# VH-VL binders against Large ribosomal subunit protein uL10m (mRpL10), part 174

Target 1, 224 residues: Large ribosomal subunit protein uL10m (mRpL10), of Drosophila melanogaster (Fruit fly) (q9vpl3)
Amino acid sequence: RGKINIQRPKAPHYERARVVAVTQPKYPELPKAKSCFKTRAERTQQQQENPYNEIIAREVRNWLDHSRLVAFFHLSSITADDIFRVRVQLHKQNLHLKSYGSKIIEQAVKNTRYEAIVPLFHSNHCIVFSPDPEKTAALLRIVRRVPQMVLLGGIVEETMLSRNQLVAYAQMPGLHAVQAQLVQTLSQAPGHLIQQLQAHQNSFVQVLDVHAKNQMNEETPKST
Short names: E, the ipSAE of ESMFold2; O, the ipSAE of OpenDDE; V2, 0.75 times the mean of E and O plus 0.25 times the DockQ between their complexes.

## First folded at step 10 (VH-VL)

Design gc77 (from gc3 with light chain S95D; framework fv_anetumab)
Fold by ESMFold2-Fast, scan of step 10:
Structure gc77 (fold): chain C 224 residues (1-224), chain A 119 residues (1-119), chain B 111 residues (1-111)
Amino acid sequence: as target 1 above (224 residues)
Amino acid sequence: QVELVQSGAEVKKPGESLKISCKGSGYSFTEYWIGWVRQAPGKGLEWMGIIDPSDSYTRYSPSFQGQVTISADKSISTAYLQWSSLKASDTAMYYCARQWDYSFPLDYWGQGTLVTVSS
Amino acid sequence: DIALTQPASVSGSPGQSITISCTGTSSDVGSFNYVSWYQQHPGKAPKLMIYDVSKRPSGVSNRFSGSKSGNTASLTISGLQAEDEADYYCSSYDDSSTWVVFGGGTKLTVL
């Protein structure tokens, strides 16, 4: 699998035009009474069903394809000022902090070799992208001082690395060829930890779904 | 191999000052942070705080903020834990341990320094 | 207070397998795969036996293994030996404090 654009990870102009078109819907105005009675869940559901999600998922896929360094983080409660300071520090190193909903990430990586990352994005999360894998050490140095950002793992040169493997990569400097070999050797260890986590999540979700159905037995509203 | 060596046991009276040390060897001292852990007699482990030896950045547990000072001298690969005025309740075993950051395990430990504070 | 709940003691005979549990909340064990286990012999410093739920540092016997289900992590010691007699502490990153917290410890007795 080749990268479309090896330069800095950026959405193509075509993608931007498509997003603008999708985000400017010309739907007829609903009566105020109907609009006021929509529940939060209904509003969230309507948003998730629009094709905007697919367009943004393609943008995420472009970031993944064009970035030689991708790092995944859990994000605890953090102030707007603090996250802004982190974003500025990262940007100076050509590190791009992005936040996407878990559904959008799932759509972006579905049917790709990156599908294994989906279990990492349960609650608050963010991703840092860079075209330059040499920036891994700079990234970790910056994030180390942000206790609300917890490293989950990453992708370097299209190879998935655990957080410990990413730290090891950052600590072993060298020429590009030597670093590429290091990534190769680090990735030789057996994996499937993400698969095990995903299995636990599916089991829990299934139990909750069965319980909800049992609690709310289907009732026939019609008497005929 | 990686090793952390701590200073010897101390017997002090309440109100006295104390500074104990933790010397690292076998690795690049500034690459890792040093965490401090307290263990009161017959009790479990309590994380006290952490220091980055490269620039002396520190962070403390709220229970120990203002009660102790953590410092380091990277030129001699040594971290320190210091009290300005000891209390009897400070009697405990104190461990230093290597830690990459707040979310990582403490992977190599010093042998411990027993501090006894009595009249 | 103790942040993570462990049984006060467990016991086994040489050659058997024993399991030590470590129960937390959704802000620590339940949300993160950052559970560590430490072995402490009387009068000695703790030693890291397991990190990231199930990974072993170099030099740690493969008789030690770790796992996690929901809010509970477990340390299993197979082929129990006399030298395994020690206190065992679990630890996890905690989202609320944004640092690692410890369990109360479990005393393992080898009969």
Scores: ipSAE 0.668, ipTM 0.846, lowest interface PAE 1.4, mean pLDDT 80

Design gc78 (from gc3 with light chain S95T; framework fv_anetumab)
Fold by ESMFold2-Fast, scan of step 10:
Structure gc78 (fold): chain C 224 residues (1-224), chain A 119 residues (1-119), chain B 111 residues (1-111)
Amino acid sequence: as target 1 above (224 residues)
Amino acid sequence: QVELVQSGAEVKKPGESLKISCKGSGYSFTEYWIGWVRQAPGKGLEWMGIIDPSDSYTRYSPSFQGQVTISADKSISTAYLQWSSLKASDTAMYYCARQWDYSFPLDYWGQGTLVTVSS
Amino acid sequence: DIALTQPASVSGSPGQSITISCTGTSSDVGSFNYVSWYQQHPGKAPKLMIYDVSKRPSGVSNRFSGSKSGNTASLTISGLQAEDEADYYCSSYDTSSTWVVFGGGTKLTVL
């Protein structure tokens, strides 16, 4: 009773429609059908829209668009005070802990390359956003002390990473040093790998992903 | 070439104190945590607790809370497991192993330290 | 002590395949894809064989594979060899207790 149901608006005013039908005057040109049609179209659009869900979905898209680091966590039972303390500690590092309903996340990532994350949010969850990917190490250092938060994975520089890949990324000394190491490795590799990477407008993380895949392919399989 | 090397076997009497060690090499010691696992004779593995060597943050399994102390000295890349007063029931093989945190696997293991407590 | 349920023993012949099960609850095996398997030869330390349900560390034979369905994880060893004879332990993080739990172990005999 205290809670407004924004997904199911109040029943239409059927009594009003009947009163209007009975008491309406005759006009030489009756725009009533056209007015009713336009009113019905406007009413239908208004009833189909859920402004709260759409506003929050836009907020989530805005966070995704302006964050170069996004980390996903399963959240076990934790007190409001404990999660608040974690939120404050993260905020000091420009890391923003957010929680959104699964349907809102689904709406936010629908028709984007990140739609695959939806299944991660079917249970209790939270997300950490930051514009600074160098904060990944600080993020993981903080969350390691919160056993109720279990790392599921993340997005760094628009590339989806598993939890193990995100940990590996956090252990690197810095983007410039890592990029220099990759260039050194690529200079020792066949031209095909260098050409392949140059053909794609990839983020640094996508380059790491391609390199890791090629490195795995170079591993000699056991033969009989 | 990550390696964990543990101290040698110990034979003690009930009531005696003991401190065993686990030295890490081949990686940055403070970037990974050290877990301790107990294996009683003819029994399975039991997780005892874990330590972050960077600041000596520890967490214990309830079965071992107050029974043992886990510590570390990051200057010599060594973690320790300690008893103030041993019991015959402490007779077991004790392993140290590397973990990134609570939820990650124990990826490299020490060779184990056999502790025998008998009168 | 023991939190995850494994059969006490399993046996197979050289060249065949065997499977070892590991059953837990929704807070451990069922909650995440974070099951590990360890191999222990007599008198030796355990060795990580599988992590994150199905992934192998470098140096582990591709004859070892892992899977999970609901609250039960499985380790499968194909092309069974004499050196596979060992004790096998499953493990998972338990979100309820917030620490690592192990299975009771399975003795594999290669006949």
Scores: ipSAE 0.591, ipTM 0.804, lowest interface PAE 1.9, mean pLDDT 78

Design gc79 (from gc3 with light chain S96G; framework fv_anetumab; at its last look DockQ between E and O 0.19; V2 from the best seeds 0.00; counts 0 for: pae E 2.2 > 2, placed apart)
Fold by ESMFold2, look of step 11:
Structure gc79 (fold): chain C 224 residues (1-224), chain A 119 residues (1-119), chain B 111 residues (1-111)
Amino acid sequence: as target 1 above (224 residues)
Amino acid sequence: QVELVQSGAEVKKPGESLKISCKGSGYSFTEYWIGWVRQAPGKGLEWMGIIDPSDSYTRYSPSFQGQVTISADKSISTAYLQWSSLKASDTAMYYCARQWDYSFPLDYWGQGTLVTVSS
Amino acid sequence: DIALTQPASVSGSPGQSITISCTGTSSDVGSFNYVSWYQQHPGKAPKLMIYDVSKRPSGVSNRFSGSKSGNTASLTISGLQAEDEADYYCSSYDSGSTWVVFGGGTKLTVL
């Protein structure tokens, strides 16, 4: 089990570059080398030699660093009109639909704990990022009506979750409701704050403990 | 304790209408879809379609599009499968089952409703 | 529609292990780890035995296990018992059709 500390949110001005990157042609593919014995450093150097790929990889790293919710989907054949409608729906909920090449993802997560996600991008895919983990329920409600987007799993609060764990997370009572109930209690006469907090906290801890145990059971990546 | 309870067996004549029901309990009925599955006598399972009971979003397998109507009444936690004009080939066992979306398993099943259509 | 291929029948003696295969394509079994297995006794509704290829719902015996290799998923029943005699169906999401497909079913006979 890892503890992952979240820093202050950084909202880079990626939206203009993001739109341009979405409309760009296919990324250049790295030529296949004849030698099979290239070092990891040589492969990293070749990837860094392509500056457009490194710019996009830094964009992905920035999204991962500033998103408390990341969800991964397999993307089947879908019309441009349909994916655009889904993107607009998601954006209204502060959910940001993106797609990147597998080599870009490899560059973005290299030497991080998230390297295990790379096999998820073997097939056609898309990713949804959000700073708002409470939007998990909204995300799943929108995308489950989009049969071309098949949920693979996600990252919530820096914890890898399977698709079943992500659905279970979305069904928990909202942290906003717990926080709002705490604020309401503090704004009123004191008296029941500890009892109310303990009741909500104990229920939430039990669900998180199930997720933590499932995360330990799924530490190895799935590639097939 | 999730439970799906279906209406009883039906014996009908060709051309008659029919509406069978599936009542869900033990869970938040509007949080999950209800799917319908057909099993002709001695045959396998066929996925017919789904409904999201929260707002009646529906989708049908092409083999059943236009042949049946799937509906729900969320106020009584009940989904329905309906024919406007039955055919003898509609003779089958019909199951409802709970499903999160297309890629998730049918985790809880109703007991089935046998529909017999004969002259 | 029958998109997943299963053997029509399989048999085994009490105490043995048996395996039922489910062969699909790259658009279903090959691309996804979302294969489910259902057990159906005569006159009864199907029951979910395995989901996500290899996971058991609460209350399902650990004698039932699942796996896949390439486009073929497998259900294995160890320590075969008389009550295991039933029909078994595999199921998967199929990205080609964008809905659920079932296998044709396998009749398991316990000798």
Scores: ipSAE 0.512, ipTM 0.778, lowest interface PAE 2.2, mean pLDDT 79
Fold by OpenDDE, look of step 11:
Structure gc79 (fold): chain C 224 residues (1-224), chain A 119 residues (1-119), chain B 111 residues (1-111)
Amino acid sequence: as target 1 above (224 residues)
Amino acid sequence: QVELVQSGAEVKKPGESLKISCKGSGYSFTEYWIGWVRQAPGKGLEWMGIIDPSDSYTRYSPSFQGQVTISADKSISTAYLQWSSLKASDTAMYYCARQWDYSFPLDYWGQGTLVTVSS
Amino acid sequence: DIALTQPASVSGSPGQSITISCTGTSSDVGSFNYVSWYQQHPGKAPKLMIYDVSKRPSGVSNRFSGSKSGNTASLTISGLQAEDEADYYCSSYDSGSTWVVFGGGTKLTVL
């Protein structure tokens, strides 16, 4: 009985090769792990059909109202596994990572003090909530290592902060004294903050518009 | 005042190993990351990679992945860039710079280290 | 991969305003909100001049300003001075690729 050369198996007879080729189970391409974050299109479609949108909006509002720390992130292409890992890390610090559709956010913050955050949600975004503003440093430490999560800004003690201000806040010793100073500084330069926040918002909107236009241009078949 | 001081110019031959340093001062060294940037003679800036000195977390640009090693010693507030085997094409100015994270700017730069690799 | 395109050179006379453009091609449009500009004099290290498209670090002259329209970021230098003659690089983080990219640089000549 000739030693089956396991290293270089002889090509099967042509007929056997055909049978093997035909009988090879076409494993359906494992559905590309649908990023736990539904595509914008999927989210939009689900939002239109979901009678629970109001419930979710209420939930979002509840999170906003009970959180002393809220951080907003742009979320690039990230795997479900990576998101899960980050969620676990954040959860250990009593930080809650959530993702909501733009429509839900709009509904949730409509006619509230949080309405200014709506422009931040034109792309894939996630939000981290915490009841403890002292966790800002911990939050930033974790998310810095997630290159797909880009800090956009946040709300600390009911004050909206730019990403730079949030970083600065996290670096300040003694939360209460620094908060007071930060509030004072923010109160003195409301115009600059608004401009900076608006600039980012406007930039986002512009980028989205460009993207939308580019998508529309790609969908217009060159009627040659 | 925030300052990054790099090691002096190096003249090496192809195949030699090299480790250059970047020492930070004037800030908490572990609170910020250190990025490395290459600039070939007469060429533009190239981001090489970044390190978190707090635990030596590192990330490289694809072009430099496996080509160099970035490390840090937080006890002496120093970051390192090293080659196991230098090539002539490695001839360049190398800058270290402070960077809070990937999306933040390189806000403070070292003076640069000129590395010359010639046969 | 994101690529940033800059003009190779720009020139202006003292007192004039000049603009350097940086055009990004990225699959992730959100990443282009974090554009930085660096000034580099010959034989010197780069210096951060603008970050987050339009923000100036402390100590940077108000003659330097940044803006963005679509996929093009712009550095404007008003009241051009001889000392402004340098190479200027734009940079951006690409969250899709997860690395920092630089433009090719622009040589500014003050005539």
Scores: ipSAE 0.843, ipTM 0.926, lowest interface PAE 0.6, mean pLDDT 86
Fold by ESMFold2-Fast, scan of step 10:
Structure gc79 (fold): chain C 224 residues (1-224), chain A 119 residues (1-119), chain B 111 residues (1-111)
Amino acid sequence: as target 1 above (224 residues)
Amino acid sequence: QVELVQSGAEVKKPGESLKISCKGSGYSFTEYWIGWVRQAPGKGLEWMGIIDPSDSYTRYSPSFQGQVTISADKSISTAYLQWSSLKASDTAMYYCARQWDYSFPLDYWGQGTLVTVSS
Amino acid sequence: DIALTQPASVSGSPGQSITISCTGTSSDVGSFNYVSWYQQHPGKAPKLMIYDVSKRPSGVSNRFSGSKSGNTASLTISGLQAEDEADYYCSSYDSGSTWVVFGGGTKLTVL
């Protein structure tokens, strides 16, 4: 589809020409109070290397901190029109599709409890955020129709879930208590040191399955 | 438990139409999709396509697009694979299997329907 | 055409362990941990034996195990038994086609 609307009564060219016509040369005063001068190239280098990545990493941390549902997807080649339609459908359900580079994700989650997700992002990827974990069923229903998006796993109420566990969560009754119970059953016990693991989905699923088998409910196993 | 039951073997002539069935039981039929897999005599498995029984959304592999039609009737928990005009090269075993979506395994399989097309 | 490469045949004796490889191309086995293995006895439908690289469905013997390294997935059968004689197919999601693709199959002979 082509662009259909380009026209306006006032032209910016006229205003720009006017500004140029009234300008006059100045004899610049060179303030030497500052000992150094950076060129445009040096400024551009600094922005590309450091500040931009940190700003976006903070944005990612903010989304992670304020979302009760986070889902991770591989994203195969997809047209701009198709991804736009998916984004619109998700937005109607308060689901926010975001795409970030793997290095930015790594910087965002390093030294956090979510560092284990980093191996999931070595290929093209996207993330869906929502403050509402009840929307997991709606999310999976929408994404099932997008063959270019492949569910890798997610985080619900700060608990890491495999794709199979997210499907199971989505199939639970619409009762908040039942869904909360499932998430709590899968929660990992806190420890002094977090195990450093190279998490593949296979390793990720195994860890979650073993943890789930060791805990039947919120109650401490045996405890006596 | 979960079971997929397919219709019986068919012997047809080239040019004839055919519709084979796959009936699911032991689970919520509309919660899972149904994939179709072809196996030519002495050959391996070929994924043909998939259907969402809840609204009959379908997707086909390019080799089978326009060659077959996949449909479903959720009121009787049955999926179908149909040919308008059979060819001798359609001779194969056809399996239906339960599949969550395009990226998930085929976890429960029907027993297969042998289709033989000869003059 | 097949996307995943398996040996045409493998053999073992009762009590031995055998391994069947499944080598993908870029964007299937190497990119995803969604490898499945199916067992097919002559004249029967395939049965899911392993999914997500290493997980076993209910009712599948722990003699069957799966693993993956890089672009190659492997099915290992320990304590080989006569009834393990069958064709084995690997499968993986493929980002190029955006559906699951199958390997060519491996005939296991127990001699």
Scores: ipSAE 0.716, ipTM 0.867, lowest interface PAE 1.2, mean pLDDT 80
ESMFold2 (binder alone), look of step 11: mean pLDDT 91; pTM 0.938

Design gc8 (from k9 with light chain G31T N33E; framework fv_anetumab)
Fold by ESMFold2-Fast, scan of step 10:
Structure gc8 (fold): chain C 224 residues (1-224), chain A 119 residues (1-119), chain B 111 residues (1-111)
Amino acid sequence: as target 1 above (224 residues)
Amino acid sequence: QVELVQSGAEVKKPGESLKISCKGSGYSFTEYWIGWVRQAPGKGLEWMGIIDPSDSYTRYSPSFQGQVTISADKSISTAYLQWSSLKASDTAMYYCARQWDYSFPLDYWGQGTLVTVSS
Amino acid sequence: DIALTQPASVSGSPGQSITISCTGTSSDVGTYEYVSWYQQHPGKAPKLMIYDVSKRPSGVSNRFSGSKSGNTASLTISGLQAEDEADYYCSSYDSSSTWVVFGGGTKLTVL
């Protein structure tokens, strides 16, 4: 029992509930009561087969397919009022903050090009979507002031970027050729990146950052 | 290339005011935040706070909230750390360093400003 | 402020490898891949040696490497040289307090 402050009404001692539970003969009928309870595996299976989850998973897939900017964040404890204010600021920039359960995200991205993002969602998380990749700078300016939201990485023009690469992308001049070159460079060896992610899933963000930096160093123009 | 240059050493008496500076060069000053780190004699590093020079947004660690004021003047690419009334316990080396935000490393450091407060 | 835990000192001989540990909690080192290591020579400003657990800035020797397991990050210096004698500090973002926290520092002596 992990509850220290439990008090039973009309009982001189909290231990009385335990004594009553032991002495009552309700356990011989437990097989009927147990049939009303599901094992962990049965509960998990029921949740996976929930038709409502498939509807929400389709919503997530629709956001991913129609957003040219997707950013992933770890979310620490934050009040409802504070997150609401952040949502309002983001919405003014056509940036849409969404939160989905890890199982729904896994279901949404299963067998898609986005499957590699699943490891990002093992902790408390949220996602920002936008149809406009030029809003990356605006997104980062807003989120920099929300210390409870820590940038993990994102997807720009269907290309996965680490947090350091998203910052670099946001700092680039508004020259379409430079942005196109970055996206092209990052997409040249997707098979190798996926292999690294599968081998090092505990360091997913670091794998993306290392791979992306190596490509930027070799192929993105630096001298002008 | 990227450089942070701090003002020179200061020797002050308790109760006096002081403002030390940190000038950035070799990068776009408003694109990065400036963090301040304190190191008491023979002691380790303590993060004090951070400022966004673009609009002077600041955040302090609890130990330094109300003890110091961080400010910046983006027109001259300079951040400041200020005391209204110095105490002997303020004797320390003070460093400024560049950070993109709270969760990013302090990647380039100033040379430090030694502040000595004695009667 | 509660600092990250480092050993007060470590020593090694030229050519050897040494490792410095940095232990935090699940809200700092355990949560993020954002541990940094700083080198400070006596009378000088700290220098960033490692960021994001294992990455090196330009100009930092490949003798310096970083790793993390659970709540403990480690800095390893291989091929130890006299110039490596310095104080080393780890640092991480703490999601619970929303501040940057530093370790207490480790004095490396090259004998």
Scores: ipSAE 0.577, ipTM 0.806, lowest interface PAE 1.9, mean pLDDT 79

Design gc80 (from gc3 with light chain S96Y; framework fv_anetumab)
Fold by ESMFold2-Fast, scan of step 10:
Structure gc80 (fold): chain C 224 residues (1-224), chain A 119 residues (1-119), chain B 111 residues (1-111)
Amino acid sequence: as target 1 above (224 residues)
Amino acid sequence: QVELVQSGAEVKKPGESLKISCKGSGYSFTEYWIGWVRQAPGKGLEWMGIIDPSDSYTRYSPSFQGQVTISADKSISTAYLQWSSLKASDTAMYYCARQWDYSFPLDYWGQGTLVTVSS
Amino acid sequence: DIALTQPASVSGSPGQSITISCTGTSSDVGSFNYVSWYQQHPGKAPKLMIYDVSKRPSGVSNRFSGSKSGNTASLTISGLQAEDEADYYCSSYDSYSTWVVFGGGTKLTVL
């Protein structure tokens, strides 16, 4: 039912007039003889197709922006029941398995620092997201038993890592500051990866040996 | 320094049982899996199976499923390959090797255990 | 069973370069950059020479290099030396079997 007198419309209060003016859609009328535009249905269809892709792309960007751990996998043929079991197991560790089309991923990462990942998604793929980079070791333990998921690489603390770098990162759980330094070091020398990984791992082992000895000495001080 | 040391050569008769070992050192034994590879005399390499020492999860190739048992004792950093009843066709060199998982290379290898089964 | 195809033998002279091929399918070599190469001298265990198609472990000479095109991976040995004489095996992860598969092996003779 209307909220106005049918005989004479009540003059609206200033606030009401303002709200009505702001919320009313503005679209000019087009004479039919001048209409060279697509039909309303065609316009709605084009708008629907583009906004849908952008909505999912925004979802992907939101996951990337709010996840400190992102891992990329090739996904071989796997049953719906098997992937569901994997998803449940990952969810218990605050790891979120998602699948998106290659075009959606390309749209999501276009003009971002992560644009380099696009070639990874030319075949079947899936992505695991987590706000917690300490879950990298748990992630790798779980996916080791899913041979249909082949690790391609990932992003940790906004730094892109190869599969070998991600494994190296996972082998140092509980040493957050040292792990962050490892990620930074690994990202600086992509062309000499094996030499850098071995050099850094050797330095890491030395740091761990010193830390373990210092911890041991602090926990069990020597009498001398 | 990563090292895998295997038990010594064995000479057996058909029908006998056998258990050979592979001891890892120089790394955290439960962080990596141990794969087993067979090489028949004058032949190439055949992947047999793999074990996760942390919980003894195993997987075998179809050719070796039910023919051998892979096990591990993480307290002594040792993996095992076992036969309940040997056949002459089991004569081969057997290697253990370290793998991160199914998709990773066998990066460090044991010296091999020669098993000879006379018929 | 042999999953990956290698030539049975290759030969070269000291100082030359030789190439060993390893041909698979789209489920293994064609799909993944996870090809490894192993060197085996008579009576000894295999040694990893190349992993992930083209990467070398520490202690492996830079004379050894790897590459891949489509379903075929290749190991190239430059500046061939007498001690390079050995059997060479390629290996790849196979998405069908869901484990690593080996090639039949190639005997390299240095003459």
Scores: ipSAE 0.580, ipTM 0.787, lowest interface PAE 1.8, mean pLDDT 79

